VHH binders against A disintegrin and metalloproteinase with thrombospondin motifs 9 (ADAMTS9). Designs and how they scored, part 15

Target 1, 201 residues: A disintegrin and metalloproteinase with thrombospondin motifs 9 (ADAMTS9), of Homo sapiens (Human) (q9p2n4r1735to1935)
Amino acid sequence: LPQNCKEVKRLKGASEDGEYFLMIRGKLLKIFCAGMHSDHPKEYVTLVHGDSENFSEVYGHRLHNPTECPYNGSRRDDCQCRKDYTAAGFSSFQKIRIDLTSMQIITTDLQFARTSEGHPVPFATAGDCYSAAKCPQGRFSINLYGTGLSLTESARWISQGNYAVSDIKKSPDGTRVVGKCGGYCGKCTPSSGTGLEVRVL
Below, E stands for the ipSAE of ESMFold2; O stands for the ipSAE of OpenDDE; V2 stands for 0.75 times the mean of E and O plus 0.25 times the DockQ between their complexes.

## First folded at step 9 (VHH)

Design k4 (from g2 with A33Y K98R G103E D104G Y106S; framework vhh_6fv0_2; at its last look DockQ between E and O 0.04; V2 from the best seeds 0.00; counts 0 for: pae E 9.5 > 2, placed apart)
Fold by ESMFold2, look of step 9:
Structure k4 (fold): chain B 201 residues (1-201), chain A 120 residues (1-120)
Amino acid sequence: as target 1 above (201 residues)
Amino acid sequence: QVQLQESGGGLVQPGGSLRLSCAASGFTFSSYYMYWVRQAPEKGLEWVSTISDSGGSTYYKDSVKGRFTVSRDNAKNTLYLQMNSLKPEDAAQYYCAREPYWEGYSFDYRGQGTQVTVSS
């Protein structure tokens, strides 16, 4: 069985983009091969739970009074807010790119993402510029259930920015991660040193 | 070390055009989405445009869509922003970046910027 999309081209002839079964780390994994007409096909994992459970957000509202955390931190679109944070965006994902050599998710590949507002936001990333009072509104969600992959223990998120705060929750089996991240202004991203490593279940 | 160098800014009349360039070094340019952001006086950083690693997908802030075109040349490690039909509100310091956030500090992954001025 092929171990990457380039081998799929070689072993199966003039192949088209689509789902293929690959032998990855000794196990069978379903991989979407994109760019199969080019010299550089790319490997993606199709997310079983799709874009409703796989998304990244930089929240666009900024409190008029940033020293508050109104509504006990709950989000309300009728807040006393300016809707003017220039880094705002929302991206949801049907597929994510994986580097099969390192077994890391390439969070900045947005080829199979839908950006419904603002600028594209990388996978596993969230932020805002809402409040200086530890009141994060930006959210991300990861759901790998059913893909045959889980996150390893090596993944770390880094928070950056003024008053930056993050609240990252990982399921014990490594298939679910949710995050709330923000500041005035702040974000969370996977650490460049550890990346976002997965293993085949 | 990651380095980005913007150029091509200047003075233009309203309705004029400019082409910005961003020379990249110290990383595998062809593996990264690239971003244009700008900062006007009394404002924070504002996202302008994004381009995928291959150049196959482009994204624009609504106010510049149809007027600005982002492109890249991965063989030359260079990012471009063609700006047409420039308006006074486009006047800003323009930066290229490897990440979408601008936190009010210069990051290793952001250039020093190039000034665009639109004058009558």
Scores: ipSAE 0.006, ipTM 0.389, lowest interface PAE 9.5, mean pLDDT 86
Fold by OpenDDE, look of step 9:
Structure k4 (fold): chain B 201 residues (1-201), chain A 120 residues (1-120)
Amino acid sequence: as target 1 above (201 residues)
Amino acid sequence: QVQLQESGGGLVQPGGSLRLSCAASGFTFSSYYMYWVRQAPEKGLEWVSTISDSGGSTYYKDSVKGRFTVSRDNAKNTLYLQMNSLKPEDAAQYYCAREPYWEGYSFDYRGQGTQVTVSS
């Protein structure tokens, strides 16, 4: 059985983009092969839950008083705040890039991402310029359930920026992660600069 | 480089007035919201007022409303804070600061401050 999309081309004579079953770390996984007409096809994982539970957001609202955290930190879009933050954005994901050699999600690959608002935001990334009072509003969500993959224990996030804070929760099986990140201005990104490490279930 | 320099602080009696100024350079002043913050001894940094890029909108801490007025002259790259009816609790080091953007800085973009003392 092929272990990557390039082997799919070699073994099956396939040249069309699509879903293929690959042998990855001893398990058969369904992988989307993109760029099969080229000499360098790329592997993607189709997310079962798609856009609804796989998204990244840079929240656009900013408090006039950067030292407060109103509503006990809960998001209120009707807040008395600036709503013209042009750097904000919302991206959702139907497929994510995976490097099968390193077993990492390439979070910066946005080929199959949909940006519904503002600027594109990488996978597993969130941020805001809401407040300097530990009041994160940016969100990201990861749901790998049904893909055959899960995040490893080494998959961690770092906070970057000014007054940056993060609240990230990962399920015990590593298939689900939700995070709130922000600052004035701040964000959270995977700690690894190369991607987000995953394992085969 | 971004530079902010506050001036106009001093010693006044309760009920007195001061006008603070902030000279800005190193960035397009008219493109940024500006704000005033203050820090009293043994207290944290406290927000005082914010003014929009054009000066069309102003916002104030409740305790200074009706007494303080923020303004700006974009042609002179200068931010102002008119402080009337000063109270002892207004005594602090006052800083002007530039709004942050993504990958930007918040309270780090402020000057050295100017001291306001209110005493009889």
Scores: ipSAE 0.383, ipTM 0.733, lowest interface PAE 1.3, mean pLDDT 92
ESMFold2 (binder alone), look of step 9: mean pLDDT 83; pTM 0.844

Design k5 (framework vhh_6fv0_2; at its last look DockQ between E and O 0.33; V2 from the best seeds 0.00; counts 0 for: pae E 12.6 > 2)
Fold by OpenDDE, look of step 9:
Structure k5 (fold): chain B 201 residues (1-201), chain A 121 residues (1-121)
Amino acid sequence: as target 1 above (201 residues)
Amino acid sequence: QVQLQESGGGLVQPGGSLRLSCAASGFTFSSYYMYWVRQAPEKGLEWVSTISGSGGSTYYKDSVKGRFTVSRDNAKNTLYLQMNSLKPEDAAQYYCAKEPYWDSGYSFDYRGQGTQVTVSS
């Protein structure tokens, strides 16, 4: 059984992009092979829950008074804030790239991401310039349920920027992660510079 | 490099007026919101006012509304704060600050040396 998309080409003579079953760490997983006409196809994981639960956001609102955290930190459209932050963005994900050698999600690969607002935001990343008062509004969501993968215990996030804060919750099985991140300005990104480590369930 | 230099502070009696200035350099002044903050002894940094790049939008702390007016001269790269009807509780070191932006990483710590405002009879 093939272990990567290149082997799919070799063993099956396949040249079309599509879903293939690969043997990954002793289990069969469905992997989307992209670039099968090339000598360097890439592996992607199709997310079952797609855009609704796999997204990354840089929040665009900024408080008039950046020293406060109104509404107990909850997001409100009627906030006393500016709504003209052009660097903001919202990206959702149908597929995510996986490096099968290192078993890491390549969070910066946006080939199958849709940016519905503003600028593209990497997977598992969020941030804002909302407030300097520990009031994060940027959000990210990860749902790997149904893919056969989960995040490892080593999958962590770091906060970057000024007055940066993060509130990140991971499910016990590692298939679900939600995070709020922000600062003035601040963000959260995977702690690994190479990606987000996953395991086969 | 970004430089901000406040001036215009001094000693005034309650009910008096002062006009603060902030000279800016090292960035495209008109492209950024600017704000005033102040810090009284043994108190934290307090937001006072914000003004848009063009000067078309202004925002104020409730306690200074009607008394303070923020403005700017983009041709001179200068930010102003007209303070009227000053009260003892307005006494503080006043700072101007540049708007933070996603790409630059900025905070309230990026401000000038400040100018002292004292209100006393």
Scores: ipSAE 0.583, ipTM 0.833, lowest interface PAE 1.0, mean pLDDT 93
Fold by ESMFold2, look of step 9:
Structure k5 (fold): chain B 201 residues (1-201), chain A 121 residues (1-121)
Amino acid sequence: as target 1 above (201 residues)
Amino acid sequence: QVQLQESGGGLVQPGGSLRLSCAASGFTFSSYYMYWVRQAPEKGLEWVSTISGSGGSTYYKDSVKGRFTVSRDNAKNTLYLQMNSLKPEDAAQYYCAKEPYWDSGYSFDYRGQGTQVTVSS
């Protein structure tokens, strides 16, 4: 069985983008092959829970009083705030790119993402410029359940920026991660040292 | 080298008016949101007002809205706070600040020495 999308082209004579079964680390995975018309096809994992549970957000509101954390950190549409953070955006994901050599998710590939507000936001990242009082509003969500993949325990996030704060929660099986991230201004992103590594279940 | 210098404070009676100024140097003033904050004795720093770099957007703490007006003159690198209908609760040391202006264990970045506003009857 093919071990990457380039082998799918060679072994099956395929020229169409689509879902194919690959042998990855001794196990079968369903991989979406994109760019099959070229010499450089790319491998994607289709997310079973889709864009409602796989998203990244840079929150666009900034508190008028950034020394507060109103509503005990809960988000309110009627906050005393301004919608003027130019880095803001919201992206949701139907598929994510995987590098099958390193078994890492390529978070900056947005080919199968939909940006519904503002700027595109990479997978597994979040941020804001809301408050300097440990009140993060930016959110990301990862749900790999049903894909045959889970995140390894080495995956971790770093906070970047002034007053940056993150609250990252991982499920024990590595299929679910949610994060709240922000600062004045701040973001969280997977550590470049560990990346966002997955294993085949 | 960022410098901010507040002036214009003083003693007024309740209902009186005062106009604060903040002279800024050492940075591109028009590129930054500017803030007025205040500190009364035995109180933490309290946000009062915000103005965008262009001056096109202004924001106020609810208790001062309608009484205070923030403005800026980007040609003179100067920030202003016009305070009308002053109340005893407005008495404080007033500072202008460049963003960002606080974190745990740090003071506001690039604030001046402040100017005292005293309201007595």
Scores: ipSAE 0.007, ipTM 0.198, lowest interface PAE 12.6, mean pLDDT 85
ESMFold2 (binder alone), look of step 9: mean pLDDT 81; pTM 0.813

Design k6 (from g3 with D53G Y106S Y109S; framework vhh_7nfr_2; at its last look DockQ between E and O 0.80; V2 from the best seeds 0.00; counts 0 for: pae E 3.9 > 2, grease 25 > 24.2, SAP .676 > .668)
Fold by OpenDDE, look of step 9:
Structure k6 (fold): chain B 201 residues (1-201), chain A 120 residues (1-120)
Amino acid sequence: as target 1 above (201 residues)
Amino acid sequence: QVQLQESGGGLVQPGGSLRLSCAASGFTFSSYAMYWVRQAPGEGREWVSTISGSGGSTYYADSVKGRFTIARDNVKNTLYLLMDSLKSDDTAVYYCAKEPYWGDYSFDSWGQGTQVTVSS
């Protein structure tokens, strides 16, 4: 069985983009091969839950008082705040790129991402400029359920920026991650410079 | 680098007035909202006022509303705080601050502060 999309081309004579079954770390996984007509096809994982539970957001509202955290930190779009944060954005993901050699999700690959608002936001990334009072409003969501993959224990996030804070929750099986990130201004990104490490379930 | 320098503080009697100034440099002044915060001894920093980049919008803490006026001169790169009807509770070190922007992670967002003391 092929272990990557290039091998799919070699073994099956395939030249069309699409879903293929690959042997990854001893298990059969369904991988979307993109660029199969080229010499350098890329591997993507189709997210079963798609846009609804796989998204990244830079929140666009900023409090007039940067020293407060109103509403006990709960998100209120009707807040007394500025709503003109041009750096804000919202991206959702149907597929994510995976490097099968390193077993890393390439979070910056946005080929199959949809940016519905503002600027594109990488996978597993969130941020805001909402408050300096530990009141994160940016969100990201990861749902790998059904893909055969899960995040490893080494998959971590770092906070960057002024007064940056993060609240990230990972499911025990590593298939689900939700995060709130922000600061004044701040964001959270995967700690690995190469991507987000995953394993085969 | 961002530089902010407050001035204009001093000792005044209750009911008196002061005008604080903040000289800004090292960034496009008019592109950023500016705000004043103050810190009384033993207390945390308290937000006082915010003014938009253009100066078209101003916001005030309830404690200073009606008494303080925030203003800016984008030609002179200067932020002002006009303080009228000062109270003893207004005694604090006042700081001017630049609102951060996405990608701007500088911690030099406020100056050294200027002392305001309201006492009879």
Scores: ipSAE 0.225, ipTM 0.626, lowest interface PAE 1.4, mean pLDDT 91
Fold by ESMFold2, look of step 9:
Structure k6 (fold): chain B 201 residues (1-201), chain A 120 residues (1-120)
Amino acid sequence: as target 1 above (201 residues)
Amino acid sequence: QVQLQESGGGLVQPGGSLRLSCAASGFTFSSYAMYWVRQAPGEGREWVSTISGSGGSTYYADSVKGRFTIARDNVKNTLYLLMDSLKSDDTAVYYCAKEPYWGDYSFDSWGQGTQVTVSS
């Protein structure tokens, strides 16, 4: 079986974008091949749980009083706040790009993302500019269940920015990660040292 | 580089008035909300007031509402705090601050502060 989308073209004579089974690390993995009409197709993983469980957010509200963390950190529609943080955005993902050589998710490839508000936000990224009191409101969610992939234990997030804080929760099997991240202003992203590495189950 | 310089503090009697100023440079002043915060001896910072970049919206802490007025002059790049009916509880160093944006790596966008002392 082919080991990447370029081999699908060569071995099967295929020229259409679509789902193909590839042999990755000795196991079958279903990969969406995009750009098959070109010399440089790209490999994507279709997310079984889709947009509702795979999203990234930079939260757009900022408190009138930036020195507090109201509601014990809970988000409320009736906050004393303004929706004016110009870096804000919300992206959700149907598919994510994978580099099959390094087995890393390419978080900045947004080909199969939908940005429903503001600026595009890379996969596995969250942030805000809500409060100086370490009160993170930005959220991301990853759900790889059913894809045949899980995150390796080495995946780590880094917080950046003034008053930055992150709360990252990973499932034991590596298929689900949720994050709550922010600052004044702050964000969390996968560490450049570890990347967002996956393993075939 | 963001520069904020407060002035106008001093010693006043209870019931008196002061006008604080904050001269701003190094950024597009009208694009950012600005706020005043104060710090009494031995205490943490306390938010006082916030004003939108245009000046169209103002917000106040309950402790100063009805007594203090925040204002800005976007031509002169100056933020003001007009303080009336001053009480001893208003004694503090007052700082102006610029609301941050992502990519602003200053850890604090505070001015130097100006001392307000309310005593007889």
Scores: ipSAE 0.306, ipTM 0.721, lowest interface PAE 3.9, mean pLDDT 90
ESMFold2 (binder alone), look of step 9: mean pLDDT 80; pTM 0.812

## First folded at step 11 (VHH)

Design m1 (from k5 with Y33A Y110S; framework vhh_6fv0_2; at its last look DockQ between E and O 0.01; V2 from the best seeds 0.00; counts 0 for: pae E 15.2 > 2, placed apart)
Fold by OpenDDE, look of step 11:
Structure m1 (fold): chain B 201 residues (1-201), chain A 121 residues (1-121)
Amino acid sequence: as target 1 above (201 residues)
Amino acid sequence: QVQLQESGGGLVQPGGSLRLSCAASGFTFSSYAMYWVRQAPEKGLEWVSTISGSGGSTYYKDSVKGRFTVSRDNAKNTLYLQMNSLKPEDAAQYYCAKEPYWDSGYSFDSRGQGTQVTVSS
């Protein structure tokens, strides 16, 4: 059985992009092979829940008073804030790139991402320039349920930027992660040291 | 690097006026909103006013509305704060600051040395 998309080409004579069953760490997983006409096809995981629960956001509102955290930190559209932050963005994901050798998600691959607002945001990433008062508003969501994959215990996030704060929660089974990140300006991203490592369930 | 230098502070009686200036360099001044903050002794940093990059929009702390006016001269890379009808509670070290942007970053720690405003009879 093929272990990557290149082997699918070799063993099956396949040249079309699509879903294939690969033997990954001793189990069959459904992997989307892209670029099958090329010598270097790429592996993607189709997210069952898609855009609804797989997204990354750089929040675009900025408080007039950057020293406060109004509404107990809750997001409000009627906040006393500027709403013209052009660097903000919202990206949702239907597929994510996976390196099957390292078993890491490549968060910066946006081939199957949809940016509905502003600038593209990498997978598993969030941030804002909302406030310097520990008041994060940027959000990210990961749902790997149904893919046969889960995040490992080594998967962790780092906070970057000025007055950066993060609140990240991972489900016990590692299939769900939600994060709230921000600062003035701050963000959270997967640690480059450990990467966004996944395991086969 | 971003450099900010405040000036214009001094001692005034209640009801008096001061005009603060902030000379900016090290960045495209007109591309960023600027704001004033102040810190009184034994108190935390307090926001006073914000002005957009173009100067078309201004925002104020409630307690200074009608008394303070923020403005800017983008040709001179200078931010201003006209303070009228000054009150004792306005006494503080005043700082100008550059609004942070996603790619540039900014901290309150990078603000200028500030200028002292004292209000006393």
Scores: ipSAE 0.603, ipTM 0.850, lowest interface PAE 0.8, mean pLDDT 93
Fold by ESMFold2, look of step 11:
Structure m1 (fold): chain B 201 residues (1-201), chain A 121 residues (1-121)
Amino acid sequence: as target 1 above (201 residues)
Amino acid sequence: QVQLQESGGGLVQPGGSLRLSCAASGFTFSSYAMYWVRQAPEKGLEWVSTISGSGGSTYYKDSVKGRFTVSRDNAKNTLYLQMNSLKPEDAAQYYCAKEPYWDSGYSFDSRGQGTQVTVSS
């Protein structure tokens, strides 16, 4: 079986974007091939649980008093806040791009994402400018269940910015990750040293 | 709205067996992976097993592989854990969860009250 979308074109004569089964690391993986009209098609994984469970957020509210962490860190619409953080954004994902050579998610490819307000936010990232008191409000969520992939244990996040803080929770099977990230102002991103590595289940 | 109710725990001798059940409501059960987790007095929450929404893929913590079997009946909205060859280290409060849970707190909408498994000679 083909090992990438370019081989799908060559070995099966396919010229249309769509879902194909590829042999990756000795296992069968369903891959969406995009750009099949070109000589450089791209590989994407369709997220079975879709954009409701796969999203990235830079939260737009900032506390009037940033030395507090009100509501024990819970988010409330009635906070004493301003919605004025200009870097804010929310992106949700139907598919994510994967580099099949390195087995890493390409978090900055937003071809199959929708940015509903503010700036585009890469996959697996989150941030805010809410509080200096370790009170992260920015959220990201990853749900790879049903894709045939899981994150490896090498996938790590780093925090960047003043008073930056992150709380990253990974499922034991590597199919779910949720993050709460922020600062005054701060965000979390996958470490460039480890990337966001996946394996075929 | 999500409701999970565990049952089937009890007292058993080492080497014995128990079958846990988890009744689910308030969501489309077959569309989600389900998890078994446990909590012993000496330890925090510990992942035990995962089963895919269809039931076609199962995953286990290494210490329970070969002894525990997770299954589900999507027509009955019920998750099961068959526990064989029970050891004292398996004694814990067992919970089913709709989504992975790794926070110092837990959403009660995503986890039931649990069922106690006690292993004593």
Scores: ipSAE 0.000, ipTM 0.131, lowest interface PAE 15.2, mean pLDDT 84
ESMFold2 (binder alone), look of step 11: mean pLDDT 80; pTM 0.808

Design m2 (framework vhh_7nfr_2; at its last look DockQ between E and O 0.60; V2 from the best seeds 0.00; counts 0 for: pae E 10.6 > 2)
Fold by OpenDDE, look of step 11:
Structure m2 (fold): chain B 201 residues (1-201), chain A 121 residues (1-121)
Amino acid sequence: as target 1 above (201 residues)
Amino acid sequence: QVQLQESGGGLVQPGGSLRLSCAASGFTFSSYAMYWVRQAPGEGREWVSTISGSGGSTYYADSVKGRFTIARDNVKNTLYLLMDSLKSDDTAVYYCAKEPYWDSGYSFDSWGQGTQVTVSS
C-alpha cells in the first residue's frame, strides 16, 4: 500500500487529486492528495467538522485604554473599541497540510482554508492587540475527530509579542484543542521546536 | 531603534495650560498610532489619549475629555498634547508611547523618559 501521494502515483497510476487510502504508521488513513498531476503532490487531511470547529482568528477590536480588561475578559461586540487593527482576520479550514515524514501539520499552508474576514491566519494560531492587561480575545479551534489523527503530547504553543497571553485547552485524547490568545499585540502559535505533531490513533 | 523624547512639562496653576511635545525617531512615524499616558505619584500608569497614524482619529480618557487635545505633525515626527483647564489631579509624569503592530516587533513600552507636569496653586 502507498505511504504517500507520490507512491499513489507510482503504484496506482493515479493523476487526479482526491482522497486516497495510505498506510501511515501501520494503519490505513484517508489522505487527500493535491497536485497529483505534478511530480510533487502534497498530502492533506480532510477535517470532518470543517469550518465550524477548525478556525483561527486574530481579533480586530482594540481597547482605547490598553491597560484594562473590561467585563472580566469577556468578549463584547458592543464595546467602545477601536476597530482599526489591520492585522485582524478569520480563517477556517476544510483541509490541513500534513508532512507524513515528520508527522507534523504545516500550519502555514492555506490552500484549503477560507478567509472570511481580514487577513489569512495560519492554522492553530490566534492573536489580538486588544489589551496589555492579560485579556486575550483571539481564538483558534482544532478538531481532528474522525480523521484518525490526534495531537501528541509534544504539541505545544508559544506566545509571541507584547504582553502576550494564552489559554489553551486540549482534550485528553488530543483530537480537540481550543485556544484564546492575545496581547498588545500578541499571538500564540505552535512551537517551531516541537511543531504541531500528530499521531495515528 | 525607536526613540521618544517628551518635553514641555512644568509647573502651572489650576486652570492653566501646557503643551507637551514628543519627538520621535527610529521608525516611520506616520505608520503608527501614538498615545499619551501619565503616572501620578504612588499611582499606576493611566491612559490619557491616542491618535491614529494619519491623525484622523483621536481618543481620550473620560478624565481629560474636553480639556486635552492630542495632535501630531507627521512631517516633523512630533506628537503633541495640548492641555487646557488643568487640575491638580492632572499632576503626573507624562509619557508618549508608540503602539506596536502585529508584524512590527515593537514593544508596548516604547516610550520616552517622560515630562513632569505639576498643577498647583
Scores: ipSAE 0.083, ipTM 0.532, lowest interface PAE 2.1, mean pLDDT 91
Fold by ESMFold2, look of step 11:
Structure m2 (fold): chain B 201 residues (1-201), chain A 121 residues (1-121)
Amino acid sequence: as target 1 above (201 residues)
Amino acid sequence: QVQLQESGGGLVQPGGSLRLSCAASGFTFSSYAMYWVRQAPGEGREWVSTISGSGGSTYYADSVKGRFTIARDNVKNTLYLLMDSLKSDDTAVYYCAKEPYWDSGYSFDSWGQGTQVTVSS
């Protein structure tokens, strides 16, 4: 059986974008093949739980007093704050791109993402410019349940920025990750050294 | 390179007034909110006041509300703090600061040298 979308095209004569079954690491996995009309098709995983459980945010509010963490870090619409962080954005994901050679999610591919506010935000990334007082407001969520994939234990996040902090919670089976990330002005992203590696269940 | 230079501090009696100035260069002044913060001996830096880039919105710490006024002149690239009814608790080094932009960080390079305000009976 084909092991990537290029082999689907070659071995089955397929030329349409769509879902195909591939043999990945000894398991049958459903992969969306995009760009099948070209010489360079790309592999995507359709997220069963979709946009509502797979999103990335750079939060847009900044506190008038950047030295505080009001409401014990809870988000409130009536904060003493301004919605003026120009780097802010919110992206949600129907599919994510995977490199099947390395088994890594390509977080910067936004072809099957929807940016409903502000700038596009890569998968598994969050940030803000809210507070210098360890008060992260940016959120990301990953839910791979039902895809046949889970994150490996090597997946790690790093904080970037002088005041950046992160609170990352991973499920034991590696199918769910939620993060709160931010700083003044900072973000968290998967470590470039480990990437965002997955395995077939 | 952002440069901020505070001035106008001094020794004043309780109930007196001062006007602090902050000369700004190295960035588009009117595009950024500006802050006043202060640091008393042995204390961390305390936020005093914020003004929007246009000057249309102002915000104050409760401890100074009604006594201090923040203002800016976007033609002269200058930030001001008008301080009335000064108390001994207002004794501090006063700094102006530029609001950070994405990945700029909150650093000393975004702060002036400070100007000392001493309220002594």
Scores: ipSAE 0.006, ipTM 0.348, lowest interface PAE 10.6, mean pLDDT 86
ESMFold2 (binder alone), look of step 11: mean pLDDT 80; pTM 0.804

